# Designs tried in a protein design chat: VHH binders against tRNA pseudouridine synthase Pus10 (pus10). Part 45

Target 1, 373 residues: tRNA pseudouridine synthase Pus10 (pus10), of Korarchaeum cryptofilum (b1l7a7)
Amino acid sequence: MGKPVDDLLNSLMNLLDSETPSGGGCHLCDGLLSRELGKMLRKALSELEGVELSSVKSGVSLPAILIEREDRIRANHNPPKMRSLKVTLTRLLDVAISSLTGLKVSQEPDAILIFDFERGDVKLELAPVFIFGRYRKLQRGISQSRRKCPECGGRGCEACGWKGKIPQGSVEGIVGEVMREFFSAEDYVLHGAGREDVDARMLGEGRPFVMELLSPKRRSADLREVESEINRRAAGLIEVKNLEFSRREKIRILKERSPNVKKLYRALVEVEGGVEEGELELLKGLEGAVIRQRTPKRVLWRRADITRLKRVYEVNFRRIDDKKFELFVLCDGGLYVKELISGDDGRTSPSVTEILGKKSFCSELDVLEVMVE
Short names: E, the ipSAE of ESMFold2; O, the ipSAE of OpenDDE; V2, 0.75 times the mean of E and O plus 0.25 times the DockQ between their complexes.

## First folded at step 20 (VHH; framework vhh_8cml_1)

Design j01 (from i04 with Y32N P106S Y108H; at its last look DockQ between E and O 0.06; V2 from the best seeds 0.00; counts 0 for: pae O 8.4 > 2, grease 24.7 > 24.2, placed apart)
Fold by OpenDDE, look of step 20:
Structure j01 (fold): chain B 373 residues (1-373), chain A 122 residues (1-122)
Amino acid sequence: as target 1 above (373 residues)
Amino acid sequence: EVQLVESGGGLVQPGGSLRLSCAASGFTFSENAMGWFRQAPGQEREFVAWISKSWGYTYYSDSAKGRFTISRDNAKNTVYLQMNSLKPEDTGVYFCAKTWLYGSWSEHFDSWGQGTQVTVSS
């Protein structure tokens, strides 16, 4: 890195001098750039070592005093065609980095090199990698998202490896830990198309999700291998399928479409006082019904308290014994099925409880299929 | 035109096994769930098994559970029904159909084939 960097540095300095109004030296920076640029450039190159990138962009932070000086000169002399020092320097750095590394300069780069001339340091910020897929939750008791660390409450501590979250027992953790390894990422965030309860299985074609990998040192991987490794490590708890590289925009799309899909649920319902075969026929009244559902009490801590209208399209049932029956419901996405059954103290109407005239509750819930029209 | 052609039926002794196949054409096979039904003489058609589009999630009637296995090969546009431990009460014509829904919701199945006869007898 010695001679080539030095030669380039000299060239850059000469170019910089030629673009500044001060013949024979930069009166603006008082030699700061000459003193620091070489060091910072070498630091930048060092930061890029071991990081997989296709593109970069330079960012420049200048000391306030230089900006003030520049403004003063501009105000007092108004020199024609005076370019901003920051802009000029950014361009020069882009050219230098590209020349030295072979990386493409892009406005949407894989990484940004921030040259801080006030601190005399360079920081590398890596863009995240996004992976789209579908997951099935085959076992109950697995949360979608990582739980907060019970020791630190999310602040980060030694017990949680300073992440503030516990990966075990969650879809996000099971999937994310594997992906983090493949991409040498600092952390990860799962963005799911909707949510299921911890005690509910997610079956059928699975729930779409995007995994966001934060500060990845690698940006490519064989996603078939990733998928296989996830499924292997999951040991039957969950499954992932159809992994593909994606973009941030996919997250928005997933979130927007989620409420508009039809979902098929299976619920095990227990009825206080028991239920007769003939009584279950009353549940046919739910078919085609518009359900008025105020935000369930159990989710008020994370959801706005509003009333939603959701439609039930089809209902099927099978009596199991005197107190239990299996209920199948095809309904709008976003309908809280547990509350459809219980009534949630009148917050959901109509409900199974209301129709039967008996307290009913969901003991098991499964998402069987997501229907996309 | 949607076509479903069942095969693999025949005469088998109690405790025996059969593998049914259903070859599908005229639609995007991988975009449709598939199911198997059966009809015994003098009885109504009843649900046997269901399989999802791509995950291979399966659902079975109580009578089929533990003995029958539904599977599919999307590359061959074929759905299968492996039937083990067959009983005389399993006798009937077996039909395959496509659907987008789960389980015994027969009203959502369509494009029935001609069926294949399964006879379980000593």
Scores: ipSAE 0.008, ipTM 0.355, lowest interface PAE 8.4, mean pLDDT 86
Fold by ESMFold2, look of step 20:
Structure j01 (fold): chain B 373 residues (1-373), chain A 122 residues (1-122)
Amino acid sequence: as target 1 above (373 residues)
Amino acid sequence: EVQLVESGGGLVQPGGSLRLSCAASGFTFSENAMGWFRQAPGQEREFVAWISKSWGYTYYSDSAKGRFTISRDNAKNTVYLQMNSLKPEDTGVYFCAKTWLYGSWSEHFDSWGQGTQVTVSS
């Protein structure tokens, strides 16, 4: 690669000389450009090895001393028209990289090559890949987000690959590890349209999410194969579908609409002292009711302690035996159904416990549908 | 005896519209949620839309959103599916179904019609 780089260096130095009013950047840079450009271009090519890209952009970091010297030249000479050294170098490096690699220069690139002239080094920064999909959670005991690594408490250690998190037992980890492998990414972040409790199932058409894949060395993959592999490795635990390439904007949209969706739940309710069919008819009083719900005690660790007003729209129920019944609730998003049932020691009113006059609790919860408009 | 009778299917060109109807009898229509499913040859039956019993809340599959509208007329015991901007991928047999339960899972639905054919020519 020596001769094509050397030829390009000669062209770049000539162009740089013609772009500067004083006839050359050598005095400004103390010889830096002639000594370092070839070395840094070769490093840039090395950083691109094994990376799938369609587009690139150059970034330039200059030592403060060069920036100050440029500022003095501007102040002392006030030339009629002068571009900054940083802008000129960036433009020339974009041309050089495109010529050497065939990659397109883009303002929204797959990667940025940062030429650090202070350190004499080049760093490659890869744009993330975003994948939209829907997940179902078929078993209880699976969290949405990854848990902290138990060996380091979240600090990062050799056992967790210095990430501070483990992939086991979460939707993020199970789905993300497969995607990380397909895209040769360093890490991932799942962005869900809401979340369900660890001990709840997520059924129906599934909960929308976007997976953000960080520093991916590959940007293309057959998403049907990705989906199939996720479903194979997660068989019986998690299912994903409708995978499609997406953008960061989708994350914002999911987060903005999540509090306003309506939810359909199934709850298995256990009633202390037992329940008769005629008593269950009292639960029709929940249809159309506005529930005053103070933040449940069990989620205070992550939610502000406020009182929310949430509506229950439709209710169905089916007695299972002398102590249990199924409750089906169509309600506002953000209503905590476990506490709609238990009453949360009066923090939720009305409640199933209050209406029946008997302590009741939710022993199983399923999200049957997340009704995203 | 529960009866669900679909009608309104037919042949249509891409971009066209059809309105499916499902006449229901043999049960208390107003106490049941209603839904539409479809099945193309060689494919599994898939959810299209459902409508709740009371407040008229609707839910659609991703493929139906923005193009299809489910509605119900409790006085006529009828559920409808207005299908606009039809695509060849919409071709299949469309089934009306009822449930006293909610959701898009086919297992929630306890009674089904025999279906009406919708064909969108390519």
Scores: ipSAE 0.079, ipTM 0.609, lowest interface PAE 7.1, mean pLDDT 85
ESMFold2 (binder alone), look of step 20: mean pLDDT 82; pTM 0.838

Design j02 (at its last look DockQ between E and O 0.04; V2 from the best seeds 0.00; counts 0 for: pae E 7.2 > 2, unsure alone 62.4 < 65, placed apart)
Fold by ESMFold2, look of step 20:
Structure j02 (fold): chain B 373 residues (1-373), chain A 123 residues (1-123)
Amino acid sequence: as target 1 above (373 residues)
Amino acid sequence: EVQLVESGGGLVQPGGSLRLSCAASGSTFSEHAMGWFRQAPGQEREFVAWISKSWGYTYYSDSAKGRFTISRDNAKNTVYLQMNSLKPEDTGVYFCAKTWLYGSGWSEYFDSWGQGTQVTVSS
């Protein structure tokens, strides 16, 4: 495609000269544009090879000396109507790229081509793809976010592809690797509507999330096929559903709503010294209670040490055996149910331990539903 | 042993309304959350709506949200489902149940439900 680029260059330089304040020649740029433009247009076309796009936008970076020269001309002459070189060049490049590729120009483009006249190079920046869905976590021991690579501790190494993270053992990694493949993306970030503990299951209709796919070379895929492949590869571990294309704004909405949702939990509670059927009726004292909960000791490494007030609305229970019972809790989001049970050495009050007068702890936790609207 | 009896189903035109009732026997009704589920021919039983035992919290499937309203009267041991703006896709047998949860894992945490009541929305 060298011939069409060469043909276009002469026309572009003529148009640029006619719209530049110095009029006639590229005096302002010392010939920079005539020397570099053809090379940079060919580089731009090369960068677009193998990339699925519907739209594009150009960006221009000029050396400071050219900007300074233009500012002096404007200050000395105060032209009534003067377009900057940057704006004019950007518009011309948009037209040129659209003409050469068939891509539409958009203010919300699939990609931005940055023409860096300071370095004489072109960079391609791909807009992310966002996929909304719901996930269930069917096994314990699966984190939401990817874990640091154990070989390098997050620094990046050959074993982790220099990412510093591994996909195994997380919702983000298991789901994200499938999506990365379908969209030919470089990486991904899962944004969840809240999170559950690593050793908890996430059940019900599933936790809402948005997957952000970074630098995707493909932007279309059959999301039914993506969903099926995720569920096939993650069988027994993770399940996803309701995948749909989304936007960045959905992430903010999910995070803003997450603290305000109510949650249903099931906890398997083990009681030191054992528990009788009649003793469980004491737990009705939790219904309607406001729980004063200082940040649990087990999460201080990642959460501010503050006291939160959270309400328990409804409680139900079912004895399993002489040492165990199931506890069902409808409560505010953000209440740490493990510590509602243990009491966290008095850092959570009231608690199951306090009410029963017996040390109790949560051996299994399930999020039965995240009650978003 | 609690028995649940659904009623109020029938044939209705698209856009119409029905009010389902579920009467429970025994004193344990007020101790449990209640749910409505439905099953269309050839489909898995699906969650429709849920109501907490006493605080008035409700939750709806995406298909029911905005059109259906679950309510309960603990003095009468009865739960209701008001269904408005009915569509042919709402056709099926509707069941009420005592439930601790909803969603795809419902069978493990449901205690009992009745025979159901048929709702048919003409096409």
Scores: ipSAE 0.042, ipTM 0.565, lowest interface PAE 7.2, mean pLDDT 83
Fold by OpenDDE, look of step 20:
Structure j02 (fold): chain B 373 residues (1-373), chain A 123 residues (1-123)
Amino acid sequence: as target 1 above (373 residues)
Amino acid sequence: EVQLVESGGGLVQPGGSLRLSCAASGSTFSEHAMGWFRQAPGQEREFVAWISKSWGYTYYSDSAKGRFTISRDNAKNTVYLQMNSLKPEDTGVYFCAKTWLYGSGWSEYFDSWGQGTQVTVSS
């Protein structure tokens, strides 16, 4: 694209000169723009090679001295038609890039080309791609989010490929690694509609999530293929469905709605001293009850210590043997069901432990369904 | 209002098998979980199985576990109950229902009941 770029460059320079008050060259930049613009434009084009985009926007960073000079000129001469050099240059670059690449110029672009005239460099920043879906966690022992690298504690090291996180053993990693490949992304972040414990299964229609793909070189893919590949590689640990392209706003929506969504839980409860069939009827007292739940001790490291009010709507139970029973709970999102059972040393009330008058604990927990009204 | 029509019932010997079908009218079939219930003479209606709307997650009563399989075809708006190793105590009228709430303990949330299909297990 040598000749076309040169022709365009000449045209741009002529336009730039025409926009400057002196008509005889840019006295503001002392020839900086003339010297660097061609090089930078070629660099910009090079940065765009191999990257899938539909739209682009230019950003311009000018040396402080040029800005100061411009300000001085404005202050001293107050020329009525003096346009900002930065604005003018940005517009010219937008036109140039669009003309050369065929990309549309947008205020919400797929990528931003940052022309740094201070450093004489061009940086390409790619907008993330967002994919919405639902995941099921079919096996216990899988975390929602990637774990910090045990070697570096999140700083990045050779052991973790300088990412600071370990993808294995997490929903985020299992899903994200596949998506990263399809979209040639640098990294990824899973945004889930709520969380489940590592030892809990997520069943039913699955948990909604948005995967944010960072700096993707590709922006399109067959999401059916992506879904299939994820499920294949997951080998029964997890599965995803209903993948669709989404937007950043979906993350906000998911997070805001999560606390208001009713959830159905299945818990295996063990009772110290045993439990009789007739005693389980006492648990019906939880139906319709408002639970006062102070932040569980086990999550205080990552949650504010506050008391929350959550409602239990329905309770069902099935005695299994002398020491354990199965409990089904329909309740508000955000209720900590394990602590509903144990009482968490009185931090949660009422609780199964309190009602039975016997220490009880959850040995297994499953999210059966996230109810969407 | 969604109409449900059960079929596939009949007389079978102990140890035999039956496949029940429930056809749903309307276009919202895929938006609902589906379930099977049964009612023996002189007994209350009891839960048998349910299946989620899109994942195919299933739950069974203790009596059904290991012998019955619930499935669905959303393209056909149909839910199925494959019943194997049938016993005389499985005799009753089998009903299909839909719900937005999943689980064996939520029978009160099921609606749009069909007329039922008779299953008789007898030697």
Scores: ipSAE 0.028, ipTM 0.536, lowest interface PAE 5.1, mean pLDDT 87
ESMFold2 (binder alone), look of step 20: mean pLDDT 77; pTM 0.786

Design j03 (from i04 with F27S E31K Y32N Y57E; at its last look DockQ between E and O 0.11; V2 from the best seeds 0.00; counts 0 for: pae E 13.1 > 2, placed apart)
Fold by ESMFold2, look of step 20:
Structure j03 (fold): chain B 373 residues (1-373), chain A 122 residues (1-122)
Amino acid sequence: as target 1 above (373 residues)
Amino acid sequence: EVQLVESGGGLVQPGGSLRLSCAASGSTFSKNAMGWFRQAPGQEREFVAWISKSWGETYYSDSAKGRFTISRDNAKNTVYLQMNSLKPEDTGVYFCAKTWLYGSWPEYFDSWGQGTQVTVSS
């Protein structure tokens, strides 16, 4: 009539008893471990149901009273070989879970089972899944990150599933919702190699990103199917490619490389007072120039107010009509091209406005290429 | 500085095939996306196909999809257009073109070859 958990519990209790100096039950814990282990092991198995894992690790949280009792024993007896109760329990629970489930114990596990002995509860913490890819943004008006939920202002409510954010209108939301479904994840975070403004397109070979999938119940999926489904649902708006499984350290690499990556932009420039073809030749003065760019006014709310030096490598232009021209700029990553054009009231120099001697602004911006050298 | 020279045109029967080549001179071929355009008499140049400078990404006009294949060999500074299942409406002068621009901006092609005549009739 016994269950595999009951058999294992008996074995664990025998092992734990052999670790005590007395011929009775555990004196350190006042019997807490025996009273709760069976219940908690069954809860742990319940938490694992329906979850795809290859590896696991146990975590243990003990009541302060037990920690204090252990500390007093160390202070009064100075036993040089006394193992901590936490370490001993963790080892025993790792063995128990591995024996019951067949999962490998790993120091970099797919999941951690947290055994909270004070509350008698078990929590499952799933390691994230990371997916690298490149995205294109084919239309303007799509942000990279999700917007705050308008009903709760980011606090979380029933309308947003208590996430505080909505998926509509963003690369993160559109791509993330499909990935969330494939991986049965609770949520997601997009980490991009840089960012384009909402009113800019991201074209060319696309912007590198890593999607972090939070608490995923599945860890495998055919990424070609994921890619196809994203591209089907987002047709005309967003396109992704080169999806591959990745790691957290890829996020750090993406953030570290962004300043060293050259970018090619196309900007539609509108010139107050009009522009002639001969005037545009003055813009060749930007080639090879170092742009002294103080943090643009429009981003001061979220960026430190510092001056950055960024280089422009190549400039091409094509007049569209009396008021407009297209500007093509190959430059360092991190240069704000809108302000290269406007001058940002002198906070960016040199600028298109300064060179032409006429107020100019960027009405459309496209990222045409993110170059890796 | 960059010269684009097309070859491989000729007379073919409907349903036939031709392979066009475009040899590029100069040092910047690998930094450019390449395209093919065609022009019938009295018509504007019509986009046919485009290939990226990296990753082999391609884009085709509706009339070319499924019948034509663009490819490139950066070591030989050459772009190709394999044309299968040719129709009389494919008749025209085919031009190779380059752009340093990327993505969805074929209107910014800045260098053109002289063209090669393709005539489909039987």
Scores: ipSAE 0.000, ipTM 0.244, lowest interface PAE 13.1, mean pLDDT 82
Fold by OpenDDE, look of step 20:
Structure j03 (fold): chain B 373 residues (1-373), chain A 122 residues (1-122)
Amino acid sequence: as target 1 above (373 residues)
Amino acid sequence: EVQLVESGGGLVQPGGSLRLSCAASGSTFSKNAMGWFRQAPGQEREFVAWISKSWGETYYSDSAKGRFTISRDNAKNTVYLQMNSLKPEDTGVYFCAKTWLYGSWPEYFDSWGQGTQVTVSS
């Protein structure tokens, strides 16, 4: 493919000379473009090899001295039709790359080729791929997000493969590692519609999420196969469903709506001193109640200390034995259910503890349903 | 024992609409959340929608969202499922059920009806 590139290069140079009197062999670039453009174009083509793309865009970085020279010329001579060298060059490169590769030029490209004329190098930046789906966490003890590497604390080290995070034991890791393979991605980030505790199951239709795949060399895959592979490898720890290609905007939507989404919880409640069947009827008082909840003590390290008002809509319960009962709560998103039960030393009111007049605590928590619109 | 009787099923073209009804016997209707499930041939029964007992809160499966609407009339002891923009994949037997709590879990539902057939075909 050498001859076509050379011919195109010559054509581009001629065009550049014609469109920018200051650009071709002139005092502006001092031959820089003529010397570097061929090499850089070939480098660009090389960078695109083995990468699945449908569209591309060129970016141009020029040495500061050229910009200064251009500004001086403009200031001193004010030529009426002087086009920006950067703009002209970008356009020419777009045309060249499109012609040589067959890729479409887009303002929202799959990749950006950055032509750095100061360094004489070309960098390829790949746009991420986004996959939407729902996950269920079927077992306790699985975090939503990857944990920081305990060896390096997130800096990246040999122990974590220089990622700074450990994929094992997390929804993000279980899902992301498979997707990373399918899309030949450098890394991944899970964006969930809300969060659950490590010790809580996520059941029902699952929690919506978007996986962001970073620098993917492949942009297409059979998502049914991806789903199957994830579920197979997860071996019953988690499961995903309804995978579909998505966009960055979906992340925003998920995050914005999450606090307003109603949720159904199941809690196993233990009561100090025991609980009688008749006492549980008192919990019906929570139905329709507005809960005043100051930021729970356990999350103060990552949340602002404020009081929130959240509504409980419906409450159901099932006595298990003298000391335990199951509590089912339909409530506003963002209500801390563990503290709804314990009272958090009065920071949450009303609470199960307050209503029963007995210390109560949540021994198990499950998200049964997230009612995402 | 509460009896549930579904009606309103039938044959409809793609893009068409149907309204299912489920009439409940007894006095406990208002005390229970109500839901709809469906079962396509050779497939497992799947959740479609539920409606709360008191607040009128609703939840839909992904497949039903935006197309189906569940509602209830406590005075008539009836729950409804308005189905719009029907697709061939919506074909199946639709079942009404009641539950003491919410969720998409069939195990939480009881007093199932016999079902009503919905067929979406050109």
Scores: ipSAE 0.619, ipTM 0.861, lowest interface PAE 1.0, mean pLDDT 90
ESMFold2 (binder alone), look of step 20: mean pLDDT 79; pTM 0.809

